# Ledger of designs, part 10: VH-VL binders against q96ev2r1098to1170

Target 1, 73 residues: q96ev2r1098to1170
Amino acid sequence: CVVSVEGLSSSTTDAQLKSLLMSVGPIQSLQMLPQQRKAIAKFKEPAHALAFQQKFHRHMIDLSHINVALIVE
Key: E = the ipSAE of ESMFold2; O = the ipSAE of OpenDDE; V2 = 0.75 times the mean of E and O plus 0.25 times the DockQ between their complexes.

## First folded at step 3 (VH-VL; framework fv_vulinacimab)

Design a3 (at its last look DockQ between E and O 0.05; V2 from the best seeds 0.00; counts 0 for: pae E 19.0 > 2, placed apart)
Fold by OpenDDE, look of step 3:
Formats: C-alpha cells, sequence, structure tokens
Structure a3 (fold): chain C 73 residues (1-73), chain A 120 residues (1-120), chain B 112 residues (1-112)
C-alpha cells in the first residue's frame, strides 16, 4: 500500500501532493522528505497504490518530473 | 465540458501595460497547470509563461522575464497575464492553454485567443 | 534553450496521399523516467491550436488513427497515412523536457 514519489520540486507542498494522492484514493499517511525531494505515502487500499503508480509515474508535477514506485514490504 | 474563455487585450502604446484573463470551467482548476502561448501575425507559436496548479511555481520565456507576470486565482478559476513595458515585438494573439495535468507539458485545451497590438 | 527544427516548412499534398513532417531537437528529449517530451499540435485555419500527439507517440483524444507520431532522442516524425481536406493547417512540434517550452517553426500543410 506504499508508494515513493521522487523528483519532487522544492515548491511542492504537503497539501498539494496529498490532493494528488487523494485523487486516486484515501491515504493513511504522507511523509515529506524535502532534503531528498522525495515523499512516501501509504494508501488504505493496495489497489490505490498500484493505480497511483500506474497513473502518475513519469509525469510532471509542479514543473518537476516525478518517479513513482511501489514499495514492497 | 472544458471551456477556456479569454478577455482583455487590445491596442496599447510601447511601454504600456495590459492584463489578459482566462476563465476556466469544466474541470478541477487547481489540479492543472496553465500556460500562455502567443503567435505573432503570420508567425509560429511561442510559449510565454506557465504556472503550476497551486500557483507555487511560475516560469517565463526569456523574452518576457521581468516584464510579464503570470498569476492565478483558484477561487475564481482564472489565470491572468500581467504584461508591462510592452514592446512592438509583443504584438500577437495570446492563447491560454490548459496543461494535461499539473505541469505535464502538453496542452489539451486552448482558449479562443486574444489579440494584443503594441503600436505607436 | 532547446531548439526545435521542422522540415519541410511547406507541405503541399494530394488528397488521399500520405504526408510526413520531421522535427529535430538540439538535445535529446528522452527523460530519465523513460518519457520522451515531444508533442505535436495542429492549428487549422481560423482556429486555436489543438493537441495531436503527446509524449512522442500518444494520440490525443479524438485524433484519428491515420495520424501518428514516432521517433526517439532528437529525431521525430508526424505521419498522416491518407491526407484529408480537414488536415489542412499548420503543424507544430514542441518540446516539454524543460522550460522554456519551445516550438518548431511550423509546417503548413496544403492540398494540391
Amino acid sequence: as target 1 above (73 residues)
Amino acid sequence: QVQLVQSGGGLVQPGGSLRLSCAASGFTFSSYAMSWVRQAPGKGLEWVSGISGSGGSTHYADSVKGRFTISRDNSKNTVNLQMNSLRAEDTAVYYCAKDYYDSSGYFDYWGQGTLVTVSS
Amino acid sequence: DVVMTQSPLSLPVTLGQPASISCRSSQSLLHSSGNTYLDWYVQKPGQSPQLLIYLGSNRASGVPDRISGSGSGTDFTLRISRVEAEDVGVYYCMQALQTPYTFGQGTKLEIK
């Protein structure tokens, strides 16, 4: 249920990324790692994590290309 | 359906100012980046400026940096282009364009265009 | 800035015949993500531009399958398998790898 979002712009806010994540489905948590231009998000449903990865991997957000990967536990 | 309706523009003297506006409807405005693209008479397309969905990021072509300002009001579903210190070479039809998503770099909807004429 | 160069600039075509437009970029448009940030637009007479192809080869909604985009790196091609009267207009490639986004000069497609 976890995805990593890498390549975030410095201007991307928690609220902005949360809104993007929530457009796919509800999330349990969001951790911003600004020093790494990275975020880790946990969806409530595994299917939403996959859907998010498939939909938004290799797209630009806030003028920055992002990579979305599923984190396997 | 998605609609982009432009207003503003017109005739202005060199050194003058104009403000363009683009009213959007039919989509969740704040989720999408917006751009302005212009076309001088009989010429090709030139990207002018872009703003992210939240408004937190803005970018400009070198030809307009320091003179033009892009802004948006997500509560009113509008994107604006404030153009100061206008020059003759700024004469063009200006289009607002909806990004496919939040600054993805491809524009799936365009406004009807607004003519800006800078002439003495 | 990334320079985009189209050829030809004028393209007269006979109805029903194929058409091909070339677009070259001054640097590779391939991003590390695997995406190629090259778009194609068409501006038909008296109209606003409209999206045809995005990310090199993806057809926008409503675009007929007789229109296709291909290429990689710095060399790209827009193809129309059978030109119709409605295809008349000016075609532009645009790179979106980095700002400022930059367009090719445009290719004017006309019917002979």
Scores: ipSAE 0.021, ipTM 0.769, lowest interface PAE 5.5, mean pLDDT 93
Fold by ESMFold2, look of step 3:
Structure a3 (fold): chain C 73 residues (1-73), chain A 120 residues (1-120), chain B 112 residues (1-112)
Amino acid sequence: as target 1 above (73 residues)
Amino acid sequence: QVQLVQSGGGLVQPGGSLRLSCAASGFTFSSYAMSWVRQAPGKGLEWVSGISGSGGSTHYADSVKGRFTISRDNSKNTVNLQMNSLRAEDTAVYYCAKDYYDSSGYFDYWGQGTLVTVSS
Amino acid sequence: DVVMTQSPLSLPVTLGQPASISCRSSQSLLHSSGNTYLDWYVQKPGQSPQLLIYLGSNRASGVPDRISGSGSGTDFTLRISRVEAEDVGVYYCMQALQTPYTFGQGTKLEIK
C-alpha cells in the first residue's frame, strides 16, 4: 500500500503530488519530506500503489524526474 | 482485466420503462463510482447519472431527474439504470463508465454501449 | 450547468502534421485543492469513448506521449504533435468539477 516518491523538485507542493496520487486511487496518507526531496504515500488498496509505481516511475514533475518505489510496511 | 459488460436496451414506446445493467469485473467494484453516459444517434456525449462506490450518493442530469434511477448492487458487481417515463429524446446508445476512483470525475473504462430506442 | 465549448468542430489534418483542439469552459475548472477538473476523451470509429487526459494535463495509461493536454482555468488545449492514422475519431473535453458533468460538442479529427 505504500510508495516512496523521490527526486521531487523543491517547488513541488503537496497539492500537486496529491493530485497525481488521487488520479490512481484513494489515499490514506501523504507525508512530504521536502528536505530529502521525497514523499511517502499510503494507498487504501495495494493494487493502486503498484499502479502508481508502474505509471509514474520516471514521470516529470516541475522539470524533475521522480523515482517511485514500493515500500514494505 | 477490467471489464464492463452491459445488457438491457431495445425498443420501447414513449412513456414506457426500461432497465439497463452493467456487470463489472477485474477491480474492487465497491471502491469506485460509476456513471452512465449517453450518445444520441449522430450526436455527442451526454453524462446522465452517477453513483458513489458505496451507493450513498447519486447524481443526475436535469434532463433525466425524476425519471431515471441509478443503483448498484456491490454483492453482484452491477450498476443499473432504471429508466421510466421515456421520451423520444432519450433515444441513444447508453454507456456505463468506471470512475478512476470514488468520485474523481474521470472515466478510465467504458462498457460496450447499449442502444435504447424510444419511438411510437 | 458548466458549458463546454470546443473549436474547431471539424479538424482535417495531414498525416504527420500537428493538431490542436481548443476547449473553453463557462467557469473556472480549478478546484480549491489545486486540481483542474478537465478531461479529454476520444471516440474512434465504431468504438466506445476512451480516456486520453485527466485533471487537465495527466496522460492516461497507454496514451502516446505525442498527445498532451494543457490549459488554465477556462481555456484548455489538446495537442497531437504528429497525427497518425490511428488518431482519427471524435475528441471531447469534459468538466468534472461539479455535477452534472458536461462535455464539449466534440471535434471530428479526419485525415485530409
Scores: ipSAE 0.000, ipTM 0.629, lowest interface PAE 19.0, mean pLDDT 86
ESMFold2 (binder alone), look of step 3: mean pLDDT 93; pTM 0.956

Design a4 (at its last look DockQ between E and O 0.35; V2 from the best seeds 0.00; counts 0 for: pae E 13.4 > 2)
Fold by OpenDDE, look of step 3:
Structure a4 (fold): chain C 73 residues (1-73), chain A 120 residues (1-120), chain B 112 residues (1-112)
Amino acid sequence: as target 1 above (73 residues)
Amino acid sequence: QVQLVQSGGGLVQPGGSLRLSCAASGFTFSSYAMSWVRQAPGKGLEWVSGISGSGGSTYYADSVKGRFTISRDNSKNTVNLQMNSLRAEDTAVYYCAKDYYDSSGYFDYWGQGTLVTVSS
Amino acid sequence: DVVMTQSPLSLPVTLGQPASISCRSSQSLLHSSGNTYLDWYVQKPGQSPQLLIYLGSNRASGVPDRISGSGSGTDFTLRISRVEAEDVGVYYCMQALQTPYTFGQGTKLEIK
């Protein structure tokens, strides 16, 4: 139920990404890694992680195209 | 249903100022970027400015940089365009447009348009 | 800036016949992600623009399947298989790979 979001714009805020994630479903945690232009988010439901990956992979946020991958534990 | 209702605009002399407003409804406003696109009389479309959902990022065409300012109030579901130092070439119908996502670059809904006329 | 060039600028078409509009970009609109950031819009008489195609070939909601977008890299085409009276208007391509977003000149589709 974890996704990685890579290729984030430096202007994208935690609140902005959180809002995008929550548009799919509730999240348990969000960790921003600004030095890597990356974030790790955990959804409460695995189905929402998959849905988020399918919906937003290779979409543009703040003029940056992001890559969304499922992290399998 | 998504609705974008524009206001403002009108006739102004060169060097003057105008403020355009666009009131949005029917969607989670703060989750979507908004843009302004203009169309000079009898001409094509020109992208003018954009703002991210949070308002943290703004973008401008070179033709309006330093003169126009885009802003939004997510508590009121409005996006505005402050236009200063207006020139004759700024004469156009201005449209507000909803981004499909947050700065995705394709616009799925448009306002009705507002005429701005800059003339001495 | 990315320059978008449409052809033709004027397109008279007989009802029921197909129509094709070309759009060329000054640089590739293919992103490393695999997406192609080219949109098509139409502005019908007296109306605001409306989205037809996004990301090169995806049809927007409510757009009939007789309208399609294709192409890659720098060359793109909008096709209407059977032109109807309601298709009259000015068609624009737009690149969204980078700001500023830039439109083609527009193609005015009219019925002969």
Scores: ipSAE 0.022, ipTM 0.750, lowest interface PAE 7.3, mean pLDDT 93
Fold by ESMFold2, look of step 3:
Structure a4 (fold): chain C 73 residues (1-73), chain A 120 residues (1-120), chain B 112 residues (1-112)
Amino acid sequence: as target 1 above (73 residues)
Amino acid sequence: QVQLVQSGGGLVQPGGSLRLSCAASGFTFSSYAMSWVRQAPGKGLEWVSGISGSGGSTYYADSVKGRFTISRDNSKNTVNLQMNSLRAEDTAVYYCAKDYYDSSGYFDYWGQGTLVTVSS
Amino acid sequence: DVVMTQSPLSLPVTLGQPASISCRSSQSLLHSSGNTYLDWYVQKPGQSPQLLIYLGSNRASGVPDRISGSGSGTDFTLRISRVEAEDVGVYYCMQALQTPYTFGQGTKLEIK
């Protein structure tokens, strides 16, 4: 159910990223790690994590391409 | 099968306006960014404008900023380029292009091209 | 803007021989994600451009193994190991690290 999002711009807010995640499905948690240009999100359903990775890997947000990976917590 | 079918274009005088349209099919349109790329006669490719899948972010080359407006209608599967204050140097074939992954910045499908001629 | 410089601009090649096209960027195209945002396109006579290589070295679907991309940072090369008649066209590199995306000037490949 866990997705890492890397390559975030320093200007990308948690609200912007949450909106993007929620466009795919409900999330359980979102942790922003801006010093690493990274965020960790957990979806309530594992299928939504896969869909998010497939849809948004290499997507550009705030002039920065993001790298989305599935991980198991 | 992915298809991008362009319309619009034609001959216009300097200072005039044109609107280009690109109709998409064969993919989930709202999931992918779209761009316009142009090619002046005998010259190379120039990226002109891009728009995110949702339409929430738009991007422009400096050469067209303030004169061109990209937009999309996800209910009609169209991306449009409104071109105002046209100049002779805007004369080109204009292509719409589909991003490979939403906003990834590389274009796997291109429309057939639409000629815009700006001449006195 | 990131400036992309291609060489040569004109490339006559003997059928069956290798060809190389160089592309240089005015700044590194390496993103913090580890991806390199350089793509290659070909525009064959009378056609729209088509994608050959994305993210530095990955072949687009249907592109034969004899066509490859390499390089990182600011220096990139497209190689065709054995030129065939179907390879005639104009080749462009493009950076997609940041908007505005920018193309090289193009390299016209002809068989002689």
Scores: ipSAE 0.000, ipTM 0.673, lowest interface PAE 13.4, mean pLDDT 87
ESMFold2 (binder alone), look of step 3: mean pLDDT 93; pTM 0.953

Design a5 (at its last look DockQ between E and O 0.05; V2 from the best seeds 0.00; counts 0 for: pae E 15.3 > 2, placed apart)
Fold by ESMFold2, look of step 3:
Structure a5 (fold): chain C 73 residues (1-73), chain A 120 residues (1-120), chain B 112 residues (1-112)
Amino acid sequence: as target 1 above (73 residues)
Amino acid sequence: QVQLVQSGGGLVQPGGSLRLSCAASGFTFSSYAMSWVRQAPGKGLEWVSGISGSGGSTHYADSVKGRFTISRDNSKNTVNLQMNSLRAEDTAVYYCAKDYYDSSGYFDYWGQGTLVTVSS
Amino acid sequence: DVVMTQSPLSLPVTLGQPASISCRSSQSLLHSSGNTYLDWYVQKPGQSPQLLIYLGSNRASGVPDRISGSGSGTDFTLRISRVEAEDVGVYYCMQALQYPYTFGQGTKLEIK
């Protein structure tokens, strides 16, 4: 249910990232770690976390490619 | 742009009833929990009630349990607060607020507030 | 219920000087997921409340860098590094670890 998103631009906002996550499915939580260029998100359903990783790994946000990884809970 | 527009405030006598409404636009309403938060004149904020995005889960502060009912109509993008058996202590500005995501617990958008006055 | 205690309740400050507001919870706000369910809001004169800080230390959209949140467990601090006239308002912490959600009493920030 958990993904990490790394490689975020310093200008990427929580609203932008939330919108991208929600395009795949409802989320339970979002923790922004902007100093590490990272965010941790938990989807309500594991299938949505997998779908997000598959669709958005290496996606371009604010001219930065992001890396999306699944995290065990 | 996210908008929360409130209506339904006014003056009511003790023991009376009043229904507050909050109309939402600019987001997928059914994906987000909503809350009511009140502020008595000159006082701080008090969370009153919350409802999940689907409407399947509701919660209340002890001060209003049994008297207030939160509900939502996801086809009309509205959240409502039915207030019964009103007391002078319920006099406050009432705000509706949107969770950042369903049941996140932090509110990124707030309505303009509506005054409820319970007196006489 | 989780009790949230703010100090000071009234905070007169000189323009350009730093300000700090403390918030203490009656129990730890750290969830087993790693999230800390402590948020900060400001209510500026004549306005609805606005989110400043969520999950302990994350700045909401549009909040300037001079405003920050820190702390863990039961003790939290909101800091404004250089107070400006637009910072006047009442600041609230809120816990959302468990229902009912509860606010601190508020801290009124005023310019001397």
Scores: ipSAE 0.000, ipTM 0.674, lowest interface PAE 15.3, mean pLDDT 88
Fold by OpenDDE, look of step 3:
Structure a5 (fold): chain C 73 residues (1-73), chain A 120 residues (1-120), chain B 112 residues (1-112)
Amino acid sequence: as target 1 above (73 residues)
Amino acid sequence: QVQLVQSGGGLVQPGGSLRLSCAASGFTFSSYAMSWVRQAPGKGLEWVSGISGSGGSTHYADSVKGRFTISRDNSKNTVNLQMNSLRAEDTAVYYCAKDYYDSSGYFDYWGQGTLVTVSS
Amino acid sequence: DVVMTQSPLSLPVTLGQPASISCRSSQSLLHSSGNTYLDWYVQKPGQSPQLLIYLGSNRASGVPDRISGSGSGTDFTLRISRVEAEDVGVYYCMQALQYPYTFGQGTKLEIK
């Protein structure tokens, strides 16, 4: 149910990323790691995490291409 | 339904300034990047400037760097292009364009266009 | 900057016949993600440009299946299987791999 989003633009806000995540499905949590230009998000449904990874891996957000990976807990 | 309604533009002397505005509706404005694309009379399309959904990132064509400024007001669903130090070669129809997403690199909706004429 | 070169620049076509437009980029538009950042737009007479194809081969909403995009790397093609009167206009390819985004010169499609 967890994805890592790496390569975020320094200007990307929590609200922006949350909106992108929510476009696929509801999330339980979002942790921004600004120093790493990274975020960790947990979806309520595993299927949404997979869908998000498939849809948005290497997608451009705020002029930066992001890497989306599934984190297996 | 998505709508992009442009305003501003007109006739101006070389060295003058103009401000273009594009009012957006029908979508969550702050979630999408916006761009300006221009077309000189009888010529092709030229990308001018782009701004991310948050407004935190901007990019410009070399031909307008230092003279044009793109900005947005997400509370008013508007994107603007401040054009200073205008030159004759800036004469064109200017289009605002909605990015498919937040800087995804393709434009799914376009404004009606605004004519900017720079002439002495 | 990435240079986009279209051919032909003028394309007279007989109604019902196929049409093909070529677009070449000065460098590969293939991103490490597997996406190809090449779009096609059309500007019909008196209108604003409109999206036809995005990411090389994806048809935009409302675009008929008689219009298709193909290609890879640096060579791309827009095809119209059966040209109709409504297809008259100027077609542009655009790369969005890197800033600045750059357009081809445009191809003017007319009916013979």
Scores: ipSAE 0.014, ipTM 0.751, lowest interface PAE 8.4, mean pLDDT 93
ESMFold2 (binder alone), look of step 3: mean pLDDT 93; pTM 0.958

Design a6 (at its last look DockQ between E and O 0.58; V2 from the best seeds 0.00; counts 0 for: pae E 13.3 > 2)
Fold by OpenDDE, look of step 3:
Structure a6 (fold): chain C 73 residues (1-73), chain A 120 residues (1-120), chain B 112 residues (1-112)
Amino acid sequence: as target 1 above (73 residues)
Amino acid sequence: QVQLVQSGGGLVQPGGSLRLSCAASGFTFSSYAMSWVRQAPGKGLEWVSGISGSYGSTHYADSVKGRFTISRDNSKNTVNLQMNSLRAEDTAVYYCAKDYYDSSGYFDYWGQGTLVTVSS
Amino acid sequence: DVVMTQSPLSLPVTLGQPASISCRSSQSLLHSSGYNYLDWYVQKPGQSPQLLIYLGSNRASGVPDRISGSGSGTDFTLRISRVEAEDVGVYYCMQALQTPYTFGQGTKLEIK
């Protein structure tokens, strides 16, 4: 149920990323790692994590390319 | 059909200000990033500024940072470029450009261009 | 900033003959996703720029098959298999890997 989002713009806020994540489904947690331009998010449903990865991997968000990967727990 | 119609621009003295506007139609405006690209007379293209659709985040070329401000009104389908402290080297035709997606980095539609002339 | 370098800057071509334009970037435009964030635009006389190729090799809508983009990493090429009169204009490559987006100098294609 966990995804990593890498390559985030320095201007991307928690609220912005949360909104993007929530567009796919509800999340359980979000951890921003600004120094790494990275975030870790946990969806409540595994299917939503997969859907998010498939939909937003390889996309430019906020004029910054992001990579989305599933994290297997 | 997608349409980008620009307005504003004109002649201004160094240190002056101008505001450019671009009215968009034919697509879901808020879902797409918009950019401004300029072209000095007889020169090439230079990306100036961009603004995302859903996030509203802004980015600028170093040459205009602190002087230019990009903004958008999604309720009116408009993107604007406020240009302050204008310099002679800002003289150019300015184009608004629609991003293919929301910040994909390639522009599938362009406005007709607006001439900005900065001269004493 | 990523520096884009085009060659040649002037390209006189005979009608019906092929044309090639080179674009080189100061750093790799290959994204970890596998896509090259390199676009090609053309500005025909008296017109606004228009998109030809995006992500290195994808033709924009309405672009004829005789126009193609190739390359990866730092070296890219735009090819026109048979130049027509309507191809006259200035061609630009642009990197979109990072802001600021940066253009090549432009290549002016003319008919001999």
Scores: ipSAE 0.014, ipTM 0.754, lowest interface PAE 8.4, mean pLDDT 92
Fold by ESMFold2, look of step 3:
Structure a6 (fold): chain C 73 residues (1-73), chain A 120 residues (1-120), chain B 112 residues (1-112)
Amino acid sequence: as target 1 above (73 residues)
Amino acid sequence: QVQLVQSGGGLVQPGGSLRLSCAASGFTFSSYAMSWVRQAPGKGLEWVSGISGSYGSTHYADSVKGRFTISRDNSKNTVNLQMNSLRAEDTAVYYCAKDYYDSSGYFDYWGQGTLVTVSS
Amino acid sequence: DVVMTQSPLSLPVTLGQPASISCRSSQSLLHSSGYNYLDWYVQKPGQSPQLLIYLGSNRASGVPDRISGSGSGTDFTLRISRVEAEDVGVYYCMQALQTPYTFGQGTKLEIK
């Protein structure tokens, strides 16, 4: 249910990332860790976390490539 | 198969405006970022501006911020550069370039170039 | 902004001999994905730029095996193992890790 999104640009907002996550499915939480160029998001359904990782791994946001990994809760 | 056809250049006085256009074909235009790169006569390449396919995020070089506006029309498969408050230093050949991805940062196809001359 | 510095700026080369162009960035281009966001382009006389190398070391389609990219972090090299007449042009590195994207000054390769 949990993904990490790493490699974020310092200019990427929670609104931008939330929109991307919610294009795949509803989320329970989003925690932005901008000092680490990272965010942690939890989907309501595990299938949506997998779909997000598969679709958006290495996707670019604000001209910065992101890595998406599934995290064991 | 991929084609980028540019238009809209020309001669303009300092302080004037021009709008450059780049018409794209041969790929799913809305899925890819587009950029403008310029080259002053006898000089090197300078990235000017980019626009992502997802969300339409725009970015600019400091030298053009506040004067140039990049936009895209996905229904017409065009990317445009509105250039206002033009200066002599903006004289260049302007290229549109297709990103390999939605902002992957490498440009696999380039337009033919459009000359913009800013001269009294 | 990330500053890109190429050397040499002028590179006269004898046909059939190797050539190398250095590109140094003011900060690391190594992304957390393991990719280096460094590309190489050539602009041949009278033409638009063409992509040669992307992500540090990957050859673009149609680029011959004798042209290669290497390096990581802040130091990158474009190598032509045997220079041919068609290689004449100006070579640019560009960082694509973050906006604004920035080019090196260019290296003019000439046959001497």
Scores: ipSAE 0.000, ipTM 0.665, lowest interface PAE 13.3, mean pLDDT 87
ESMFold2 (binder alone), look of step 3: mean pLDDT 93; pTM 0.956

Design a7 (at its last look DockQ between E and O 0.64; V2 from the best seeds 0.00; counts 0 for: pae E 15.0 > 2)
Fold by ESMFold2, look of step 3:
Structure a7 (fold): chain C 73 residues (1-73), chain A 120 residues (1-120), chain B 112 residues (1-112)
Amino acid sequence: as target 1 above (73 residues)
Amino acid sequence: QVQLVQSGGGLVQPGGSLRLSCAASGFTFRSYAMSWVRQAPGKGLEWVSGISGSGGSTHYADSVKGRFTISRDNSKNTVNLQMNSLRAEDTAVYYCAKDYYDSSGYFDYWGQGTLVTVSS
Amino acid sequence: DVVMTQSPLSLPVTLGQPASISCRSSQSLLHSSGNTYLDWYVQKPGQSPQLLIYLGSNRASGVPDRISGSGSGTDFTLRISRVEAEDVGVYYCMQALQTPYTFGQGTKLEIK
């Protein structure tokens, strides 16, 4: 399952975000879209995507509040 | 266990400079924003400055803009505050604080405080 | 900037009685995400500040449930249902919605 992370600071690195994602479970991919202040990540297990959204929605990274949404299909 | 150990501070004349340091341990330092918060004698808390985990974003209260510079050295796990053009109103205890930005919106660990006195 | 106003500034209380501290912000602290960016700290005598409440109403680790935060929008309350001697200190609200982060003036809680 896929999550979108929006509201990222321009200073947030892929390594920082990958570390946060992997604290919940293994990921298959991470795509940074910095021009949109966004990232898209796919977890190996759908349950981990839900857990990440529940834990980190509205979390603050680098002084920017992020929104995490599950992407269906 | 998280520790924030501060150093620097002391007595300085108006117009002078000081550099404060905060040494961090017990967490992945580069992953967390850090802030400085000060407290004038007998007064309340004032947020002074913050820096992102990478060091790429810095922010300042208007009262210190142009005079104070926050920086960090992620290889030494330190955050620093360079204070120039000091004024009497900068007299305070300065705390470094770990911003808990991976869960949002609060300072969960604080250093012991460092006194800065600007007089005469 | 967001102005935070606390009342009362001095709060003498009797052991075992309730206490309430009010905090008002100059603008809503409710983020479009649904979070309310209001924190409470206590500074006990001779100590650094400690986090009590985050995101309006969540207790930090180790904070007893007799201490609670409530409110939303611009009006917030910290409540201690039964004051104990260890509660002595200065209490601060802080907004974390936007930089510069700003504190209320502080409320000094004393046992009378």
Scores: ipSAE 0.000, ipTM 0.650, lowest interface PAE 15.0, mean pLDDT 85
Fold by OpenDDE, look of step 3:
Structure a7 (fold): chain C 73 residues (1-73), chain A 120 residues (1-120), chain B 112 residues (1-112)
Amino acid sequence: as target 1 above (73 residues)
Amino acid sequence: QVQLVQSGGGLVQPGGSLRLSCAASGFTFRSYAMSWVRQAPGKGLEWVSGISGSGGSTHYADSVKGRFTISRDNSKNTVNLQMNSLRAEDTAVYYCAKDYYDSSGYFDYWGQGTLVTVSS
Amino acid sequence: DVVMTQSPLSLPVTLGQPASISCRSSQSLLHSSGNTYLDWYVQKPGQSPQLLIYLGSNRASGVPDRISGSGSGTDFTLRISRVEAEDVGVYYCMQALQTPYTFGQGTKLEIK
């Protein structure tokens, strides 16, 4: 149910990323790691984590290319 | 349906200022980055400036940096280009362009274009 | 800045014949994510530019399958299998790997 989002722009806010995540499905948690230009998000449903990874991996957000990976718990 | 309607532009002397506006409809405006691309008479396309969906990130071509300012009002679904210290080489048709995503780097819809003429 | 170089700059084609446009970038457009950030646009006479191909090989909505994009790294090609009258216009490649985005010079496709 967890994804990592790497390569985030320094200007990308948690609200902005949350909106993107929520476009796929509801999330349980979001942790921004600004110093690493990274975020960790947990979806309520595993299928949404996969869908998010498939939909938004390798896309540009806020003028920064991001990598989305599934985190196996 | 997506629609981009431009306004502004016109004739101005060197050193003058103009403001271009692009009114968007038919999509969730704040979710998409917008760009301006220009085309000098008889020439090719040149990317000028871009702004992210939230407006938090802006980028400019070196040729306009420090003179042009891109901005957006997501409550009015508009993107603007303030052009100051205009030069003859800024003469062009300016297009606003919708990004496919939020700064994905490919533009799926374009405005009708606005002519800017800088001449003494 | 990434320099984009198109060839040819002028492309006269007979109706029904194939056409090919080359685009070369001064550096690889392959991102570590696996995406190739190369787009193709066409500007038909009296019109605004319109997207044809994005991310190297993906056709935009409404683009016929007789138009295709290919290539990798620094060398890319736009192909039209059978040129039609409606294909007349100026074709541009554009890199979107990094800002500033940069266009090729354009290739003017005309009917002989």
Scores: ipSAE 0.017, ipTM 0.760, lowest interface PAE 7.0, mean pLDDT 93
ESMFold2 (binder alone), look of step 3: mean pLDDT 93; pTM 0.957

